VHH binders against h2kzm9r124to488. Designs and how they scored, part 52

Target 1, 365 residues: h2kzm9r124to488
Amino acid sequence: RFTIDTSRAKSNQYVVSLCSKKIGIIEYPDGRSDKQPCDVYWHNVVLSDMNKIVTSPQSRVNKFPGMTELAKKISLTHSISSMQKLFPDEYAFYPNSWFLPAHLADFHAFYRKAQALGKTEMWFIVKPDEGAQGTGIYLINSPNQIRNVDQRQLVQEYVADPLLMNDKLKFDFRVYGVIKSINPLSIYVAREGMARFCTEKYEKPDSSNFKNLYAHLTNYSLNKANEAYVHSNTLQDQTRGSKRLLSTVFHQLESRGVKTKRLWHDIKLILVKTTLAMLPEIMLHYEHHFYDSTGPQCFQIMGFDVMIREDGTPILLEVNAAPSLTADHIVPHPGRTLLEGGQRVRSIVDEVIKIPLVRDTLLLV
Key: E = the ipSAE of ESMFold2; O = the ipSAE of OpenDDE; V2 = 0.75 times the mean of E and O plus 0.25 times the DockQ between their complexes.

## First folded at step 15 (VHH; framework vhh_6fv0_2)

Design w2 (at its last fold request DockQ between E and O 0.72; V2 from the best seeds 0.81)
Fold by OpenDDE, fold request of step 18:
Structure w2 (fold): chain B 365 residues (1-365), chain A 124 residues (1-124)
Amino acid sequence: as target 1 above (365 residues)
Amino acid sequence: QVQLQESGGGLVQPGGSLRLSCAASGFTFSSYDMYWVRQAPEKGLEWVSWIDSSGGETYYKDSVEGRFTVSRDNAKNTLYLQMNSLKPEDAAQYYCARVRTTGGFEVIYPYDYRGQGTQVTVSS
C-alpha cells in the first residue's frame, strides 16, 4: 500500500485523510515513527525544512518550493509580463499590469497616453500583493487615486466587459490544475471547477458604483458577507447559487449559444501558458531548495481564476498556489447577517469539486 | 492501444505548401476531438490546431490562422492538416494528438497521446 504523511497537512487534513481512506492509502497523521519515507507528503505550506522532511527522491510532495511566492500577484505579473513581451498575442489573456512602486511612472505614462487617445473611461483595479480574498482591493480611474504609492501593489486594467448571465451578476471560474511534474513538464486540468458569482448586479464602474465591491469582485470570501449571498443546499439549488459548479455554468452558457468547447480550450491554454511562464522560476526554486540533495518529486494543485469577457474570451485574474480545499462554510442564521454568527454547514459544491480533485490527484501521483 | 501515425512532412521553401496526414487506430476516432501540435528544436510542444469530433468546429493558433486548415475523415480514421504559405517559423516536428483523460482530469500538457511525428522543414 501507498503511504502518505499528513503531519503538515493542517487545513487540508480532513479532505486528504478522507480521500486517503477512500483509495486505501495508509495515512500517518503524525508522521512515521520508524523514520521510513512515505510515498507522498502532503503539506499545507512549504517550509524551509521541507528538504529535511522529504528525503527520498522516490517520494512525492504536493508543493513546489517557492510556488506560494511565485503565484503572488506581483511575481506572477512579472513572469507573465516577460512572456507578453516575447509573445504579446499569445499572452493577451492577462490584463495590462503595473506593480508598485517600481512601475508607478510607467503607469502614469500609460494613463496619459490613453487619455491623449481619447480613452477617458478606463478603470483600473488595485490589488495589494499580500492581500487575499479581496482584502484591500479597490477601483480607480486615475493614477492619482492610488492610496499608497509606496506599498507593494498590483495595478491592472479593470475588465469592464464581463460576460453576464440573465441574472446580471458578474462571475468567474476557479479552474483547478495539477502540475504533476516540471521535468518533464506535465499539467492536468480538473474537468470540474467552481463558478463564483457576485451578489450585486453588475454595472460598468462609475463614480456612483465603483465602491460597491459586491458588484465588482467575485471573491467568495467577500460576497459571503452580503445578505444577498445565495447558499445552495443541493445540487439542484446550486444552479442559481452564488457558488456553482463549472459544469453547470458551462451548460447554461451552452444553452445561450456560447461556444463552450472553444472556451474550455482557451482556458486550458491559459493554464498551460501561465505555467510555462512560471516554469523558469519554479525550476530555480526547486534547484535552490534541494541543492545539497536529490530532491523529491513535486506536484501541486493550482487554482486559476478566470473571467469570461462578453465576447467569450477568457482572461486570467489570479493564480492560487494553495487553493482552499475546505468543503464547508458558515451560513448566516435566518434573518441575520454573517457578522452576527452562523452555522457551519457542508458545501455541496465544494464537496463535489474538491473531494474528487484531491482523490484523483493522489491517484495520479 | 491508441495509435497515431503522422505523414506528409518534408522540405519546402518559404511560401510552399504541405499536407499532413494522421492515421488513427486503437480507439473510436469519430468520438474524439483531435489536435495538431508541433515542436521546434529546443522548444516545447505547442498547440497548432484543434478540430472537434464531428469536424464542425475548428480552431487555430493565431500565427497559423488563415494559412493552415485542419480537417478529418472519420470514415477513414484520418486527420489532415493543409499547410499553406509556410514560413521558417513553422519548421517543426508535427504531431497529431488526442487528449488523454484520467479520472476527473484532462492531460493538457504534454499531448501524450501522439504519434512519432512528421518533420516539416522550411528552408531559408
Scores: ipSAE 0.917, ipTM 0.964, lowest interface PAE 0.4, mean pLDDT 94
Fold by ESMFold2, look of step 16:
Structure w2 (fold): chain B 365 residues (1-365), chain A 124 residues (1-124)
Amino acid sequence: as target 1 above (365 residues)
Amino acid sequence: QVQLQESGGGLVQPGGSLRLSCAASGFTFSSYDMYWVRQAPEKGLEWVSWIDSSGGETYYKDSVEGRFTVSRDNAKNTLYLQMNSLKPEDAAQYYCARVRTTGGFEVIYPYDYRGQGTQVTVSS
């Protein structure tokens, strides 16, 4: 019988346990007492001592060593920028980026060259290296607006021409990819995902509005705390929620003339090309972590955040190495924020996405 | 067993034309969307064109759009690529591949190609 150790799944354990039950996998939520290895180990995050926990080469573990760091904005941007230098057309899906302080002069040169070519309304997002969940992120429209220029930080082009629907809210897609293996490389994409919408109608950035984080960032945590956020509590609410199914939004895009099959293909290419850009470091971290033995077969569910431009082309925004696999969320009590507490409610959007995602991932392995 | 066999490659002058074929067997061809992919020397596989299972919708890599036409004949289990106005950068080994799905997933890497491909050379 196929076995799974979920003792380190934490908040994701409910969905993994449910899926294990449905497909007949024997679960060990507290680990095995008989000292036998399980076929699968499900961890909620990348554990630094994975090589001491998962010791059988016959086992699979749902995390690659080091992936948390590799997917962070700085490391990810290094990987993709290296490929952009070699293959600029193939990697045009990632915004131009500069690592401060090292690339400050390059950023100034880019800005001045763009001004000479007539591009006078350019916006950039600044991401401090130590920021989390949008803390410290801000917009600028010139290099002289960068705060603390001698600190490590990332400057990226801000995509100011997002494709909008009839509600004129900025949105991005959360697309789930599965790296099934790296030797040989095998990558899957879930056909269902999430669309995350801002809480205010989009306006192009200008001097008066660029400090409004809700309109310029599609950050689910910030939007979820906003009273204008519309929770999708039923499938019938999919057309108006701040969090919607990817399939629902694709259907809406198709009805407005967007070539959605080409769009989906381009998104799939983004997942592949991003993974290929990261692959050398993934392999190095694996070899380092398991240098004295044949290690387990790692696989991993990854979250890819993709924004769509007005012309229908997708842009990679971020990669999440440990996307949440929970099927409920906490909403604030009326008139309060999430920081002031809240109540647990079922998330039908998360169930429709995450239960099949986990179930089918378990069936792959 | 799934088989995909490419043919129709050869040597042409710039501006010339070739028609590639891909014979499919061992699976229900009409149930699969299909790719053409290519590999130039010292480069990885790159996607060239896609066609849906019915043949009703197609899309192309920007550099070949307007010059290449993908088509299929589901009765003959055959995929085609008509290549017109060939350029030196089109020189490559060409493969056909199927788009695979399983459960709620699509397989996006590697491309599911099985044949030895067919060589397209554009000179002088």
Scores: ipSAE 0.771, ipTM 0.897, lowest interface PAE 0.4, mean pLDDT 83
ESMFold2, look of step 15: ipSAE 0.745; ipTM 0.876
ESMFold2 (binder alone), look of step 15: mean pLDDT 80; pTM 0.808
OpenDDE, look of step 15: ipSAE 0.853; ipTM 0.926
ESMFold2 (binder alone), look of step 16: mean pLDDT 79; pTM 0.802
OpenDDE, look of step 16: ipSAE 0.851; ipTM 0.926
ESMFold2, fold request of step 18: ipSAE 0.721, 0.764, 0.755; ipTM 0.850, 0.885, 0.877
ESMFold2 (binder alone), fold request of step 18: mean pLDDT 79, 79, 79; pTM 0.803, 0.803, 0.798
OpenDDE, fold request of step 18: ipSAE 0.916, 0.914; ipTM 0.963, 0.962

Design w3 (at its last look DockQ between E and O 0.88; V2 from the best seeds 0.00; counts 0 for: unsure alone 64.8 < 65)
Fold by OpenDDE, look of step 15:
Formats: structure tokens, C-alpha cells, sequence
Structure w3 (fold): chain B 365 residues (1-365), chain A 124 residues (1-124)
């Protein structure tokens, strides 16, 4: 039987354990005491001692060395920008981006040029390189509005024309991909993903509404704090929830005349192209990390946040090297705000997505 | 066994035309979406065109849009790619590829079910 070490799975342990059990993998939640290698090692994060833990080249590990850093906003931008220079048309799915402080001058230059061309209503989103879940993100319409120019941040052109449905809520997709291998490159996309909805109706950014992040940012971690967040208890009611199945939203879009086959195709290409852009660095980190030995077979579940523009074209917003594999929500206590505490509640949407994702990933490797 | 066999490649001058064919066997051709992909020297595989199982929807890489036309004859288990106005940058080994799923996944790279390819060379 296949064996899996989940001693470092941490937050992923529940889902991985569940899936392991379902498919008949022998789990070692505390590692193997006999020091024999496991077939699979599941890590929550990339650790510097991975090469010391996973010593058998026949073993598989669910993380690529360096991927966490590589997937960060600035690093990702570097990778994609490099490709954009070579293939500008093919990599148009990533908004113009600048990383501070290094590209501050370039950003100013861009802005000046844009203004000279009559583009006076451009908005940009500033994202801290460190941090997650929408923390520290804000919109600007001038470089002079950057709060701290010395801090490592990503400045990106704000996509102001999101595709909206009847509810007028901005949304994006969390699409899950699996890099099965890098040599040769092998990429899979999960057919089921997540749609994340804002909790406030979208309006084009202006001086009056640009601070309303509930309207502009789709991050669950942000919107869950809003009283307008709609938690779904069933698959039936998820159609109107703040989290929806990708398939549900695709169906909704199709009913509106959106070419969903094309959309999905384009999304798949984004995953491929993004991964290709990252590949040189992934390989470099892998070689570096396992330079003194034959490395294990690495694979990784990736999250791709994709927004759909009004014209139906997808835009890559973010890549997550460690997408949450938890299948619960934190719901505020009755009469209280989320800040005041909440309880963990089963998320049917997350379960439907993440359990099969992990299961099938384990079957894949 | 899934088999795909590409043909129709050759040497053409810039502005010339070629028609590629792909003979499919070993699976229900009409049930699968199909790709044309290509690999140029020192480049990876890239998507060129996509056609759904029925032939009702076709999509193209931006760089080939308006020049290439994908079609299929399900009765003949054959996929076609009409390439007009060929450019030097179109030179590559061209493959037909079947869309593949495994469990809850779709294989998006590489296209494992592809033929041996046919070489397209564009040179003055």
C-alpha cells in the first residue's frame, strides 16, 4: 500500500487524512518511526530541510522548493514580466505591474505617458508583497498616492471592467492547478473551482468609493467580515452565495450568453503560461535544494485567481502556492461581528472543491 | 490505443498555404475536443487552435487568427488545419492533440495524446 507522511501537513492534515483514508493510503501523521521512506510526503509549507526529510528519489512531495516565494506578488510579476517582454500578446492576461521601490520611476513614467495620451481615469491597486488575504491593499489613481514608496509592494493596473452578473457583485475564480512534474512539465487543472464574490455592489472606482474594498476586492478573508457576506449551507443555496462553485457560475454565465468554453480554454492557457513563466525559477530552486542528491518527485497544488473582464477575457490576479485546503468557514456568533469571534462551520462549497481536489491529486501522483 | 497521425506539412514560402490533416483512431473521435499544437525550435509546445467535438466552436491563438482555420470531419475521423498566409514564425512541428481528462482534472500540458507531428517550414 501507498504510504503518506502527514507529519508536516498541519492545516492540510484533515483533508489529506480524509482523502488518504478514502483511497486506502496508509497515513503516518507523526512520521514513520522506522525511518523508512514514505511514498508521499505532504507538507503545508516548504521547509528548508525538505531535502533532509525526503531523501528517497522515489518519494513524492507536494511542494516545490522555493515555490512559496516564487508565487509571491513581486516574484510572480518578475516571472511574468520576463515573458511579457518576449511574448507581449500571449501574456496580456496579466495587468501592467510595477514592483516598488525598484520600479517606482517606471511607474511614474507610465502614468505620465498615459495621462499624455488622455487616459486620465486610470486606477491602480497596491498590494503588499508580504501578507495575504487582502491585507494592506488599496487603490490609487496617481503614483503620488502610494503610502510608502520604500516598502516592497506590487503596483498593478486595476481592472476596472469586471464582468458582472445581475447581482452586480464583482467576482473572481479560484482555479486549482496541479503541477505534477517540472521535468518534463506536466500540468493539470481541476474542473471544479471556486468563485469568490464581493459583498458590495461594484461601481467603477472613483474618489467616493475607492476605499470600499468590499466592492473592489474579491478576497474571501476580507469579505467574510462584512455583514453582507452570504454563507451557503447547501449546494442549492450556493448559487447566491459569496462563495460559489466555479461550475455553478459558469452555468450562470452560459445562461447569459457568455462563451464559457472559450473562457475555460483561456483560463487553462493562463495556467499553462503562468506556470511556464515560473518554470525556470522552479527548476533553479529545485536543483539548488537537491544539489547533493537525487531529489524526490515534487508536485504541487496551485491556486490561480482569475477575474473575467466585461468582454469575457480572463485576467490573472494572483497565484497561490499554498491555497487553503480547509473546508470550513468562520461564521460570526449571532449578533456579533466576525471580529468579536466566530465558530467554524462546514463549508459545503469548499468541501465539494477541495476534498476531490486533494483526493484526485493523490491518485494522480 | 489512441492514435493520431498528422500529415500535410512541408516547405512553403512566406505567404504560402498548407493544409494539415490528422487521422484519428482508437477512440470515439466525435466525442472529443481537439487541439492543434506546435513546437518551434527551442520553444515549448504551444496551443494553436481548438475545436470542439461537434465542430461548432473553434478558437485560435491570436497570432494565427484570421489565417488559420481548423475543421473536422467526424465521419472520417479527421482533423484539419488550413494555414494561409504563413509566416516564418509559424514554422514548427505541428501536432494534433486530443483533450484528456483524468478524474476531476483536465490535462492542460503537455498534450499527451498527440501524433508524431508534421513539420512546417516557412522560408523564402
Amino acid sequence: as target 1 above (365 residues)
Amino acid sequence: QVQLQESGGGLVQPGGSLRLSCAASGFTFSSYDMYWVRQAPEKGLEWVSWIDSSGGETYYKDSVEGRFTVSRDNAKNTLYLQMNSLKPEDAAQYYCARVTTTGGFEVIYPWDYRGQGTQVTVSS
Scores: ipSAE 0.863, ipTM 0.932, lowest interface PAE 0.4, mean pLDDT 94
Fold by ESMFold2, look of step 15:
Structure w3 (fold): chain B 365 residues (1-365), chain A 124 residues (1-124)
Amino acid sequence: as target 1 above (365 residues)
Amino acid sequence: QVQLQESGGGLVQPGGSLRLSCAASGFTFSSYDMYWVRQAPEKGLEWVSWIDSSGGETYYKDSVEGRFTVSRDNAKNTLYLQMNSLKPEDAAQYYCARVTTTGGFEVIYPWDYRGQGTQVTVSS
């Protein structure tokens, strides 16, 4: 008789409860009153007091201590950049990156060296460290265009050559990975994922338009960060919606001659290499959090955002430590705000992805 | 009762060649993509090559591309790795591994090897 505590699952509780019922797991949505541990604890985010909540070494919890910080763009880029210095060809899937102000001189040197080698059309995206997610990002084509150079911020090479579908929309893949354990390291990838399309046709940056693209990039980044913002589409509308199944897009790419088996292989390696780059810090945070006891065995569902270049090569752009596992949205009634009432609407694309993802994760543990 | 049995390892001088074999049983071999992976005593397990279920497509780790060739004979349930121009850094225990799925997941680390492996030693 397998048990699960979902008292801290928040908005993800619906999918986890549904999956628990389907596979015969006994759920405690308010926690146990008898003070016995559950076999699994399902949290919606990494909780700072996890060591007070999950105390039995026989229990599993779906979050690693500190993972929210480790998956943040700054920390993630530090981890991968360290590997890029040691193994530049193996970690070429991540854009060259500079942490300002500390690496400002390095960024200038890179730019001058690339100019001397004849590279003339270089674009970079600037991401503020302290702003709201997606707020304040902008494009540049030279280092002298950096705003507020004294502020902590990340500069990365910009993917200006994305692979586009026939409708000329930019898209990325959300690929779900599961870190089942870290000692020994065990990683799984979900065979189904999400393709997320921009709502506007892609416009390649040039010297005449790049300042006007700023607002578009901000809106695109905000839509990605807020996975519930864009309504789900029916399965019949997979070729027309802003959210589509990864398998549908792979089929479309295959029919156009893209080597999709190679692409999938490269994506799997990105998940492995990214996790390996993060692993020392994951282990240190676990040891610090449970320093005085034998802690639980942690596992975690991670979201990997991957963009595909025109030549078919994948690029890692972001890692989400707590991807949304919801399969519906609350939408206001027509002509009203959510405060005046709302209706739950079903997201079929999210259901096809997330229900098997959660079900099979529970079966792994 | 999936079983994989590696053979063909040995001692070779730098620049030499070896051909590894992997005998598969207990599953429908022709339905699965396969890996070769390797482990040196001081190193972790690393991926070497991949071949699809039909044998029509192959991929290699950059450090071995042009020197190693993976192939399969689905009628004999056997996977092969031809290793040419061997270097000291190629010395390792070599394993074949199945691309394994569990429900809606693929296992991507560690690779799903089952045998004892076969030792490749490259020395002067």
Scores: ipSAE 0.697, ipTM 0.825, lowest interface PAE 0.5, mean pLDDT 83
ESMFold2 (binder alone), look of step 15: mean pLDDT 77; pTM 0.786

Design w4 (at its last look DockQ between E and O 0.79; V2 from the best seeds 0.74)
Fold by OpenDDE, look of step 15:
Structure w4 (fold): chain B 365 residues (1-365), chain A 124 residues (1-124)
Amino acid sequence: as target 1 above (365 residues)
Amino acid sequence: QVQLQESGGGLVQPGGSLRLSCAASGFTFSSYDMYWVRQAPEKGLEWVSWIDSSGGETYYKDSVEGRFTVSRDNAKNTLYLQMNSLKPEDAAQYYCARVTTTGGFEVMYPYDYRGQGTQVTVSS
């Protein structure tokens, strides 16, 4: 019988435990006292002592060494940029990006060139490298508007032409992929994902609205604080919610004449290509981390944030090495803001996505 | 057992044409979307074209759009790729591929089922 160590699953423990039980895996939430290896180790984060914990090469662990860092904005940009140089057409799905402070001059040069070509209304999004959940993100339309040029941050061309539905809310997809192995590379893409909607109607950025992040950023962590956030209690309700199933939104898009098969195909390719771009560094980190022994088999659930442009082409926004696997969210108390506290509420959308994702991942490995 | 067998590759001059075929067996061919993929030297496996199960929808990599035509004959369990105006950059091992689902996962890389491939060489 398969065994799983969830002693370091932390925030993932609930879902992993639930799935383990469903599948019939023996769980050790506190680790094995007999010091025997488990078949699977589930960690919520990459830990530096992974090689000391997972000692059997027959064991599997749900994290690749170094992946957390590799998935960071600047690191990801480096990986993708390298591929863009080699395969510019293949990697056009990632917006032009600059990492500060190193590429500040390049960014200025780009901007000047663009202006010279008559592109006078370009917008850029500035993202702190260490930032998460939309913290510290802001829009600019000139390099001179960067608040702190010495801070490690990513500057990226802002995608100003998002595909919008009738509600005029900007949205993106959180698509989940599983890197089952890196040698050989084996990638699985989850059929079900998440659509995240802004809480305010999208307008092209201008001097009057560029600060309205509720219209420009799709991050749940940001939009949940807006009173306009729509929490769905049922699968029926989710069709209009701020979080929707990917399949639901795809259906909605299809009804509008969008070629959803093509779109999905393109999205899957983004996941694959992005992973390929990261692969050399993943391999290096793996070898480095397990240099003194035969390492375990690593696998990892990844999250890919993808936006759809007005022309129907997908674009990669972000990669998450540790996407949230929680199936609840905090809802503000009635009449109160989220800042004043909230109640943990079951998220049906998250459950529908994440429980099968984890379950099937466990079955896969 | 799922089997895919590619044929039709060869040596052609730039601007030339080739027609690739893929014979499928071991599964209900008409129920699956089919893919053409290729691998050039020192490059990874790349998607070239795919056609839906019915043949009603076809899609192409941008670089081959307008030059390549994918088709299928479900009665013959055969997939085709007409390649016109071939360029040196089209030189690769071409594979017929089928993608399947496993649990909640739709796509596996590399493709679950692929033939041995057929070599396309474009040279003056």
Scores: ipSAE 0.797, ipTM 0.914, lowest interface PAE 0.6, mean pLDDT 93
Fold by ESMFold2, look of step 15:
Structure w4 (fold): chain B 365 residues (1-365), chain A 124 residues (1-124)
Amino acid sequence: as target 1 above (365 residues)
Amino acid sequence: QVQLQESGGGLVQPGGSLRLSCAASGFTFSSYDMYWVRQAPEKGLEWVSWIDSSGGETYYKDSVEGRFTVSRDNAKNTLYLQMNSLKPEDAAQYYCARVTTTGGFEVMYPYDYRGQGTQVTVSS
């Protein structure tokens, strides 16, 4: 009988339990008392003691050792930059990037060269490694605006020419990839994903607006605090929600003349090429973590954040090693703001995306 | 039983042309987008081109765009790759592959090729 240990799934446990019931998997939400291993272990994050928790080589675990660090902005940029040196055309989907403090001089040199060529409208986004939820992300238009120059952080060219819908809101796609195995390499992409829209209408950056947190960030948690946030609670509300289905936005793009089949193909290639860029370090961390033992087979759901330029070109923005698999959100109590507390309610958009994602991942393994 | 059979490879001089074919059987060919992929010695698999299920839209790797043309005949269950102006770097074993789905996923890697491929050799 196929079994799953969900005792470390935390906030993701609801979706994993629901999917386990749907496909007939025997769930152990508190772990097994009989010391027998489960076939699958579902963890909400990469655990440093994974090799003590998952002890059978016949078991599978939904996280690769070290993946949290490997997906962080500076480590990811290092991996992609190494491939850009070897295959510049293949890896052009990643913006010019500098990881601080090591590349501070290179960033200054780039900026001065661009100024000498007459480029006066340059914007850059600063991404601290610890800001996966948009905390601490900000825009700059010169190198002297970097706040903590000695801290590990990523500076990237800001994409100031995003493709917008008629509502003028900036958006990105959250695309889910599954690394089923790394030896041999096997990866899948979910056909459904999320489009995340800023709360306020996009304005091109200038000195008067560059600190507008909500217009330049698509982080779901930060957008919840804005009262202009439009929450999609049904599929009928897809056109106006802050979160929309990827498929809905693709249909809208197609009606505006965007070549959406080519766009999807390009996005698929971004997922594969990014995984290939990360693969040597993934293999090294696995080997290190399970030194002197046969480890379990790891798999992992990864989140890829992709934005689209006006010309239809997709750009990789971020990789999330532990994307949320929750299907609810916090809304303010009636007549209050989120700062005054909130209540948990269902998210239909999240359910449509995440329940099939988890269900089909369990079927793959 | 899904089958893909590649043919049409051979030896050509730089600047020459070849036309590859891929005969499909055991599935509804017209329902699938298709790839051409290639593998050179000591290199990994490299995609070359993509064509949608109807044949109405195509996409090429930058290095072959303008030189290669992918097409399909859904009535004959056959995929084609016309290769013109061949270069030494085009030498490889060429495979056709399906864009395969399972549940809500598309298979991204490895590519879903089933045949033995066809060898293209370009002598200098």
Scores: ipSAE 0.653, ipTM 0.815, lowest interface PAE 0.7, mean pLDDT 82
ESMFold2 (binder alone), look of step 15: mean pLDDT 80; pTM 0.810

